Miniprotein binders against q5jf28. Designs and how they scored, part 6

Target 1, 318 residues: q5jf28
Amino acid sequence: MERERLIKTVEAILRGAGYRVARLDLKGSCFDLVASRLFLLLFIKATVNIDTITEEQAEDLKRLAKFFKASPLIVGLRSKSGELEEGVVYERFGIYALRPETLYDALLNNELPAVFAERGGLYVRINGELLRELREKHGYSVNELAQLLGVSRKSLLNYERGEQAVSLDVAIQLEEIFDEALAEPIDILRAKVEADLNVKPETPLEREVFERLKKLGLGLVKVKKAPFNAISTEDDIRLLTGIDERKTRSTIKRAEMVAEVGRIVNSGGVFILEKTKAEVVSEVPLIPKESLEEVKDADELIELIDKLKKEIKEKLFS

## First folded at step 16 (miniprotein)

Design p5
Fold by OpenDDE base, look of step 18:
Structure p5 (fold): chain B 318 residues (1-318), chain A 92 residues (1-92)
Amino acid sequence: as target 1 above (318 residues)
Amino acid sequence: SPEEIEELERKAEELAEEIFKLLEEAYRLGNPELIEKVAKLIYRAMFLLFRVEYLAEKKGDPEKLEELLREAEKLIEEARKRLEEIKKRLEK
């Protein structure tokens, strides 16, 4: 129940902030929500305990975020150490993690968090240039201010250079001394993440399909923990690509989820099966792998997809 | 007692269902500016319920759980009242 309430809460916050949202009901997925507003795209993993995310899920989440120029987020309530604090940014596998309250403030109050948790302490990044200017304006030497704050001369010089984060307690003391905000907000909505986009196919069928799609000019980004198996891409062409041996109930559900995700990320969907008749599920074509031999390039593949969608739409309205 | 905590958890679940109904009703009104204050109350109540659930799982102080639930109930009732006032204004 708690997980479901958390996901519904995060969905409501995103919708309330004017995002278009797709929710995934896929166990083990690297994301549970995808949300888009204007130029912002978010992939969100919702988990009660943020320490339950696996490295594979985190790597896939970062891979999706990097590919789509989106921000990955973990939204949760607690960690192994205890309850998450409001207004505090945590991190797991290079992904920001935060409470629903912190997300609410960022999206609905336009208040970005400035405090982050590292190694069991709370820290803030400060404007080091402003700190130096304020120090000089008030007539403090580096030694005098460092002594007043209870920090080393080296630490204060690192703060002024922006090379070291300040403890929350020292940040509060600085703001009290100078009567000025020094804390730099953390832009959780524009998080930059690194990811390896060159992941190998896992199955013989994925290898066969990937080699065929590459011959059509498509680049491939393998994803393990999503309703699709890869993103196929060439210039403006982006296809959320499922790969299955045969049509199952799981194939249908994943195709439905691919359609919903595709609407949010402005991408088509296709499922390539080892054995199937050509059909369409929720505007997502299911095609036999042999159909990839009938097309010459990525454009002809898109034309085939669009033709199949059109033929079914005509049959539904006839 | 474990039974008292279970009853408090059940009450928190009932309140959570009511919160989601109120959110859906607020969003159906389609005016973000009018519902902003109502939504804020509803979300605050929902956030209190997450704290209730955490404290219940930790076998925390029942008095603190009851305090948080009473605060959530007050926020929900205020939100409901304001939502009804907004509806009456939109019907005029």
Scores: ipSAE 0.699, ipTM 0.894, lowest interface PAE 0.7, mean pLDDT 91
Fold by OpenDDE base, look of step 17:
Structure p5 (fold): chain B 318 residues (1-318), chain A 92 residues (1-92)
Amino acid sequence: as target 1 above (318 residues)
Amino acid sequence: SPEEIEELERKAEELAEEIFKLLEEAYRLGNPELIEKVAKLIYRAMFLLFRVEYLAEKKGDPEKLEELLREAEKLIEEARKRLEEIKKRLEK
């Protein structure tokens, strides 16, 4: 029950902030929500315990975020160490993790968090140039201010250079001494992540489909923990690609989710199957792999996809 | 007692369902400024319920659980009253 309430709460927060949201009902997915507003795109994993995310899920979440120029987020309530604090940014596998309260403040109050958790302590990044200016303005030497804060001269110089994060306690003391905000907000909505986009296909069918699409001029990025198996790399041809041996209930459910995600990320969807009749599920064509032999290039493939979508729309309204 | 905690968890679940209904109702009324104020109360109540659930799982202090539930109930009731006031204004 708690997980479902968490997802619904995060969805509501995003919608309340004016995001278009698609929700996934897929166990083991690297994301549960995708949300878009203007130039912001978010891929969100919602998990009660943030330490339940697997490395494989995190890598796929970062891969999606990097590919779509989106921010990945983990939204949760607790960790192995205890409850997550409000206004604190945690990290798992290079992905920011935070409470729904912190997301609420960022999206609805325009209050970005400044505190982050590292190695069991709380830290902030400070404007080091401003710290230096304030120190000099108030007539403190580096040694005097370092002594007042209980830090080393080297630490204070590292703070002024922006080379070292400041403990929350020292940050509070600095803001009290100077009566000025020094903490730099963490832009959780524009997180930059690195990911390997060169993941190999895992199955014989995926290898065959990838090689065939590559011959048509479509590069693919493999994704493991999503309702789709790959994304097209071409900027003009945004296609979420599912690959299955045969049509199953799982294929249908994943096609429905691909349609919803596709609307948020401005991407089409297709499923390529080892064996199927051409059909469309929720505006997502299911095509046999042999159909890839009938087209000469990627543009003809898109035309085929669009034709199939149109033919079904005509049948539903006839 | 374990039974008291289970009852408090059940109450938290009932309140959570009510919160979502109130939130849906707030968004249907279509007044952004009024909705934002009401939604803020509703979200605060939901966040309290997450703390209740955590404390219940940890077999925390029942008195603290009850305090958090009472605070959540108060926020929900305030949200409900404000929604009813908005409805009455929109019907005029």
Scores: ipSAE 0.713, ipTM 0.902, lowest interface PAE 0.7, mean pLDDT 90
Fold by ESMFold2, look of step 16:
Structure p5 (fold): chain B 318 residues (1-318), chain A 92 residues (1-92)
Amino acid sequence: as target 1 above (318 residues)
Amino acid sequence: SPEEIEELERKAEELAEEIFKLLEEAYRLGNPELIEKVAKLIYRAMFLLFRVEYLAEKKGDPEKLEELLREAEKLIEEARKRLEEIKKRLEK
C-alpha cells in the first residue's frame, strides 16, 4: 500500500508538471515510471527503502538512461539509516535518490535541491569564484575566513577553486556572513550517468536473435530488468525488443508495457518469438524469428513492423 | 495502542484515495495556473500521509497520528472550498 501510494504520488507530480507518463507493473523491473516532456526524459524507480535496489536493477536503469539520454532517479522515503530528508539528494550506485517532496519542489516549484548526503553528513557545492570575490570584498584573508568557519586553509582554497564541497553548516555560515546565495543546485532532471552497455545474451534464443538482428545492421543494448530484452538500434531507429519462445500471458503483458514505454521514449516495439503466428498486441508486433530472414536491413524490418500494424488495425475497423 | 494505530492507518489510506480523486478533479479543469494553490494544498496533504505511515510503522503516539491526519483533512477541506470557488468563477 505504501509503495503503491508512492508510485501514484510520483505519477501525479509528473503529470501535474506536464509530463507524459507510462507506469509499469512488473516485479523486479529497473524502473516503475518513464516520463517525458519536451527536452526532458526521466526513468524513475520508486521504492520505499532506497537500499532495497539491487546492483542489477541500478545498472539496467543507468543503461536505459544513458541510451535514451535520460535522467535516472530513485524516489523513496527512507534508507537503512532512517527517513530521507526533504531537499536532500542521496546517491545509490551513481543514481540520485530523493523524497517525493523534493521531486515536487523541482518539478512544480522550480526549486532544484542543493544539499547532498555523503558519509560524514550533508554537503553543498558552492560558487567558488563568487566566494573568493566576496571574501576579498569584505577584507578577509584566506586564513581569516578559514579560522572563522572552523575549516583548514587547504579546504577554503579548495572551496574557492571549486574542488571541494562544503558541509551544510559551513554553507549556512557563508550565506550568513556574506548575505549571498552561494549554493549551486543539483540538476536531478539532467543527470549524466556512466553505464556499461556491453551485456551478454542470457539464453541461446536471445543469442540467435541478437546475431540475426546484427546481420540487419542493428546494434543491441541488452537489459535484464525490463519488459523487453534489448534495445535494437541503428541511426535513428529504436526498437524495444522482446524475445520469447512462444506467446504466453507474460509475453502479452510485457508487450503491452513495451507499447506504453515506446510512446514515451518515441521508440517502436517488437517481440521476436521462436514459434508464433504474426499478430499485434497494443501496437507491438509479435513475429516469428524467421521474419528476420525475410528482410535485408534495419529499414526493411521497420517497414515490416509498420505494415503488420497497419494490416491488423484495418481488420479491426472492419 | 496497536488497534488505535491500525484504525488511523486505515483512515489514512481512505484519505489518500480521496486526495487522488480531488487532485484529478482539480486538473480536469484544465488550467494549471488557476488551480496552482489548490494543488499545493492537496500535495501537502499527500506528503503528510507519508509521515503518518512512517510514524505508525514506528509505533508512534496515536495522538500525534491523529493530529497529522486532522491537518491533512483540514488541507483537503480548504482545497475543496477553493476548488468550488474556482468552479463558480468559471460560471457566468
Scores: ipSAE 0.687, ipTM 0.888, lowest interface PAE 1.1, mean pLDDT 89
Fold by ESMFold2, look of step 18:
Structure p5 (fold): chain B 318 residues (1-318), chain A 92 residues (1-92)
Amino acid sequence: as target 1 above (318 residues)
Amino acid sequence: SPEEIEELERKAEELAEEIFKLLEEAYRLGNPELIEKVAKLIYRAMFLLFRVEYLAEKKGDPEKLEELLREAEKLIEEARKRLEEIKKRLEK
């Protein structure tokens, strides 16, 4: 109820800001929304309590964001300690977490947040070079300004070197003293994350399919918490790749989601099944694993995919 | 009282449904600059409802919950009025 409204609100904010959006309905997925606009790409996990995201979900979210050069985000309303504050950036598993109001301000008011939560309170990173220039211009020694702010001389030197964030109170005092904007915004739309892209296949079928794809020259980035099992890639080729033993209702729903995600991240999709005849669901081919033996490389796999999509499209409109 | 909080929660859920319908109507017009002020009112109401839900969950002051709901209702009434004016101008 509350989570569904949160997801709908985030989707509305994204669409209102001109993003193309795909919304997933997959329990346990590492993301609920993927959205693009111009050169920006966001993968978003929406959760009422940000402390409920699992490490496995967070690692997959970071894998997707790293691979696609996207910014991962958690959007939520509260943590274990209470309500999240507007305009404050939190962090879980190395992923920024924030309220929908903060996302709204960033996307629809062009106002990025600058305040982040850390042990001990709320902090701001400031332009240390400008601070030093303003201090010198106003005739303050380091000791004099430190005493005025109630901080140590060492802390003030660290602020000027960009080595330490200031408390929110100190940031306010500095702006009052110098009448200048010193706060540096947090670019939540271009967050960079690190992720371990080497994850082993989960099943014998997955292992077999991965080996066949590798023989075609495709690299693989395995994920566990998404509508697809891996991203198959070489050069400019990108395939959101699903793997199942047979076509089920779940397979069809995942293929539909793969198609939507693929449109946002400009990637193709394919499902490789142990037993099936070739067909297409929502522009995503479902092919038997034996089809991988009928092509010699990644380019021929793409040609097979395109041929199947064309043939099925002609059948529907003939 | 618990009864007052439950009634306020029901009102909040009804208002949330109206909010999403109204936002969909606004964005169907396709011109972000034309609907910017209307959308802002709608989003402010959406955000107030998240606060209402939190305070209701924590069994907060019913008078404050009712105040927040009245504010959200006023925002939506104004948004609806402005959207209707925009629609009438476009029909011409």
Scores: ipSAE 0.689, ipTM 0.891, lowest interface PAE 1.2, mean pLDDT 89

## First folded at step 17 (miniprotein)

Design q2
Fold by OpenDDE base, look of step 17:
Structure q2 (fold): chain B 318 residues (1-318), chain A 102 residues (1-102)
Amino acid sequence: as target 1 above (318 residues)
Amino acid sequence: SPEELEKKIEELERKAEELAEEIFKLLEEAYRLGNPELIEKVAKLIYRAMFLLFRVEYLAQELREKGDPELLKKAEELLREAEKLIEEARKRLEEIKKRLEK
């Protein structure tokens, strides 16, 4: 119940902020929502407890975010240590994690969070140059201001250089002393993450399909925890690729999700099966792997995909 | 008694769910009006109410685990605040509708 309400709330916030949103109903997926507005793309994992995300899910979430030049986010309510605080950015596996309130403020109030949680404390980054200017303007020596804040001279110099985050309590004291905002906002909407894009296929069928698509000029990035199994690396050919042995109810559901995600990330979808008749599910072709032998290159594969989509549309409206 | 406490927790969870369903209906209705400027204040109330319900549910879980009666009192207070916000949002939404029909 709580998870479903969380996802619906996050979806509503995103839609209220003018994002186009696709929602996934896929258990174990590395993301539950994908959202796009102008040049912003978000992949969101919604989980009540942010400590339930697995490393494998986090790595796939970062992989998707890096590939699509998107920001990955975890939206949750609690951690192992307790309730998440509003306006505080947490981190799991190099992904920002925050409450739906914090997301609301960032998207609808244009208020980015400045506080982050690290090692059981709350910290901010401050404008170190501004801190120095203000210190000098008010006539404080480094020693005098450090003593007033209860910090070391070295710590204050590190703050002025931007080399060290400031505890929230010290940040509040600085803002009170100078009557000026010093805290730097955390751009959760443009988070830069690193990920390994060189993930190997897991099954013999995936290996066969990857090698065949590579021969057609399609590079693939393997994704484990998504409705698709791979993404094409070519700038002109964006395909969300599913790979299954046979058509199942899971294949149909994943194809529907791939269609929805594809609309948000401006990508096509295809499922390559070991055994199937060519068909289309929610504008996503299901093709036998043998069809990859009939095409010469990636462009002919795209033409085949587009042809299959048109033929079915004509049959449905004839 | 532990049994009486569990019944109170279940009642909190039930009320939070009922209010959440109402919140989503109000939110859908607000967005259907198609005027972001008019609905912004109403939407803010609705979201605030939803956020209070997440806190109520957290407190209900903590209460189940710890058995602290102060958590119950706090959860009931937040629930009452959520109910007030929902009622205010509903009234404002009705006023907006009446203005748009004229």
Scores: ipSAE 0.765, ipTM 0.914, lowest interface PAE 0.7, mean pLDDT 91
Fold by OpenDDE base, look of step 19:
Structure q2 (fold): chain B 318 residues (1-318), chain A 102 residues (1-102)
Amino acid sequence: as target 1 above (318 residues)
Amino acid sequence: SPEELEKKIEELERKAEELAEEIFKLLEEAYRLGNPELIEKVAKLIYRAMFLLFRVEYLAQELREKGDPELLKKAEELLREAEKLIEEARKRLEEIKKRLEK
């Protein structure tokens, strides 16, 4: 119940902020929502406890984010240490994690969080140059201001250089002393993440399909925790690729999700099956792997996909 | 008694779920009106109520684990606050509808 409510809440926040949103109903997926507005793309994992995200899910979430030039986010309510605080950015596996309130403020109030949690404390990054200017303007020496704040001279110099984050308490004191905002907002909507894109196929069928597509000039990045199994690496060919042995209810459901995700991330979808008749599910072709032998290159594969989509539209409207 | 406490926790969880369903209905209704400026004020109340329910559920869980009666009192206070916000949102939504029908 709580997880479903959380996902619905996050979806509502995103929609209220004018994002186009696709929701995934896939257990164990690295993301539950994908959202797009203008130049912003978000992949969101919604989890009640942010410590329940697996490293594998986080790595796939970062892969998707890096590949699509998107920001990955975890939206949750609590951690192993307790309730998440509003206005505080947490981190799990290099991914920002925050409460739905914090996301609401960022998206609907245009208020980015400035406070982050690290090692059980709350910290802020400050504009170190501005701090120096304000210190000098008010006539404080480095020693005088450091003493007033209860910090070391070295710490204050590190703050002025932007080399060290400030504790929340010290940040509040600085803003009170100078009557000026010093906190640097955390742009959670434009988070840059690193990810390893060199993930190997897991199954014999995935290996066969990857090798065949590679021969067609289509590189693939393996994704484990998504409704698709891989993404094409070519800039001109954005293809969410599912790979299954046979058509199942799971295949159909994943193809529907791939269609929805594809609309948000401006990508096509295809499922390559070991055994199937060529068909289309929610504008996503299901093709037998043998069809990859009939095409010469990646462009012919795209033409085949488009042809299959067109033939079904014609049948639905005839 | 532990049994009485669990019954109170279940009642909190039940009420939070009922209010959450109402919140989502109100939110859908607000968005259907299609006027962003009018919706913003109502939506703000609705979201605040939703956020309070998440805190109620957290407190209910903490209460189940710790058995602290103060957590119950706080959860009941937040629940009452959420109910007030929902009722205010409902009233404002009805006022907006009446304005748009004219």
Scores: ipSAE 0.783, ipTM 0.920, lowest interface PAE 0.7, mean pLDDT 91
Fold by ESMFold2, look of step 18:
Structure q2 (fold): chain B 318 residues (1-318), chain A 102 residues (1-102)
Amino acid sequence: as target 1 above (318 residues)
Amino acid sequence: SPEELEKKIEELERKAEELAEEIFKLLEEAYRLGNPELIEKVAKLIYRAMFLLFRVEYLAQELREKGDPELLKKAEELLREAEKLIEEARKRLEEIKKRLEK
């Protein structure tokens, strides 16, 4: 109930800010929302307690973000330690985590957060060059200002060089002393993340299909916690690729989600099954794996996909 | 009284759920007017109420664990504030609709 309200709130914030949004209903997925606006793309995991996201989910979220050049986000309400603070950025597995209020401020008030949580408390990165200029204008030596703030000389030099964040208390003192805004915002909308894209197939069927797709010239990025099993890619071609033994209700639901996600990330979709008749679900073809032997390269696979979609469309207008 | 406390918590949660459903209806109605600048203040009131309700839910959970009467008082105050914000948002939205008809 609380989680559903959180997801709806985040979706409302995104849509209110002009984003196109796809919302997933997939248990254990690495994201609940994907949203796009102009040059911005966000993959969002919404969870009441941010400490419940698993490493596996976080790694897949980062893989998607890296591949699609998107910003991953966790939006939540609390951690193991209690309620998250408004305007504070937390971090889990290298992904920013924040309250919906903080997302609202960033997207609808154009106010990016500046305070982040780390071991030892709350911190702010500051404009070190401006700090140095203000210190000199006020006639303070490095040592004099450091003593006034209760920090080491080394720390103050690091602040001025942009090499160390200040505690929130020190940031407040600096702004009181100099009557200037020194805080640097955190760009949660363009976060850069590192991800290991080398993930092994989960099943023998996946392994077989991946090998066939590679022979067609497609690259593959495997994911575990999404409605698709991998992203198949060559040049400008991108396919959200699902793999299943047979068509089930779960397969159909995943194909519908792939179609929705594909619209946001400008990618096609396909499901490759151990055994089936070719068909189309929500613009996503479901094809038997032997169809991969009937094409010679990635371009022919795309032609097959387009042909199937066209044939089903023609039947709808019978 | 544990029974009296649980009854109060259930009343808080029921009202919060009722208000949350109204919040999403009001927000959809506001955005369907298609003028973000015109509804900006209404939307702000609605979002403030949404955020207060998350705090009420958190306090209700803490109240079940700790039984602190001060937490109950705080949760009731936040719920009343959310109610006021929703009513103000409803009034302003109706005023905007009337203005657009004229």
Scores: ipSAE 0.746, ipTM 0.907, lowest interface PAE 1.0, mean pLDDT 90
Fold by ESMFold2, look of step 19:
Structure q2 (fold): chain B 318 residues (1-318), chain A 102 residues (1-102)
Amino acid sequence: as target 1 above (318 residues)
Amino acid sequence: SPEELEKKIEELERKAEELAEEIFKLLEEAYRLGNPELIEKVAKLIYRAMFLLFRVEYLAQELREKGDPELLKKAEELLREAEKLIEEARKRLEEIKKRLEK
């Protein structure tokens, strides 16, 4: 399995670079890995063909990245048009996509990529003010340099103003002419994304639970393609929140994943079920929805969660 | 014949799987030493081999679509290169282990 090897390779690169990593085993999830080091946080979808990511997965990946102030990444090997090139950044749904070699270079060789793919070819953003300085220092008029590069005068002026990226061929010519590094790197580790955080509940149970959580003062960020249904938040409180009708094998595995993700993103976890007795799975409480009526606000919910975790800890270590 | 080509492609994929298993064993062994600085060059060889195996898988896919003998030749060369990198990585890792035992 090529995808499994890709995920393991990405995990190894991250761990080799000193990141703490959680790996998900959930088909259809918007991310496969979440990783942190110091103040850097990455959510990564690993997929052999980057064109297989769905719009729903991409929007959820961006929602998580925006909420947690993380950089989303797609790591892949191919697109529908063929093999991805090393050192080239692609884009799908506003998310950077790149090969594992490019990630390796960024994290283990401290070499961020500078080349990106767009309609019409490969491009580089350059330091336009330095370009203008170098042109003048070498005695070229705008027209003379434009002619030498095979571009229009207007394009050259746009390059110098920082308003237009250059083709890869032009970037190579410029560095040959001036013997200076002009390329601006792409900061794949701190990418900023836009996302619509207002997503409606998918089921009647989910709607009921969201309404109860809102009455407690918690805000909600709904996701569709993750081991949890939402992030419940108030001030410093962050809960990766799962919702199921009852405890199943799937519920247990998702709770285990929520625990691992929570360690990386410094968030708690909880599952709210229609039918259950209160218990804890992998440090994640599973509580019946009726427990939400027993608390008056978000602080009391956290106290309930903490009490359950403490009681189970004492039982296991008594 | 199509049957002969498919058998050669299956052999490429089988060998790539065997080498991938060796790669992850070597990574585990290297990290078990607990000093990333000591194993830096070993790790680079291992990752280079893994990246080559991804390209072999791509060539195998393309070979099924096109049947081009030059694609088979390229895939076999990349596989041999990956094998050489794995052998070099194992040699260096054994040298590191021996020095640490003294």
Scores: ipSAE 0.721, ipTM 0.895, lowest interface PAE 1.1, mean pLDDT 90

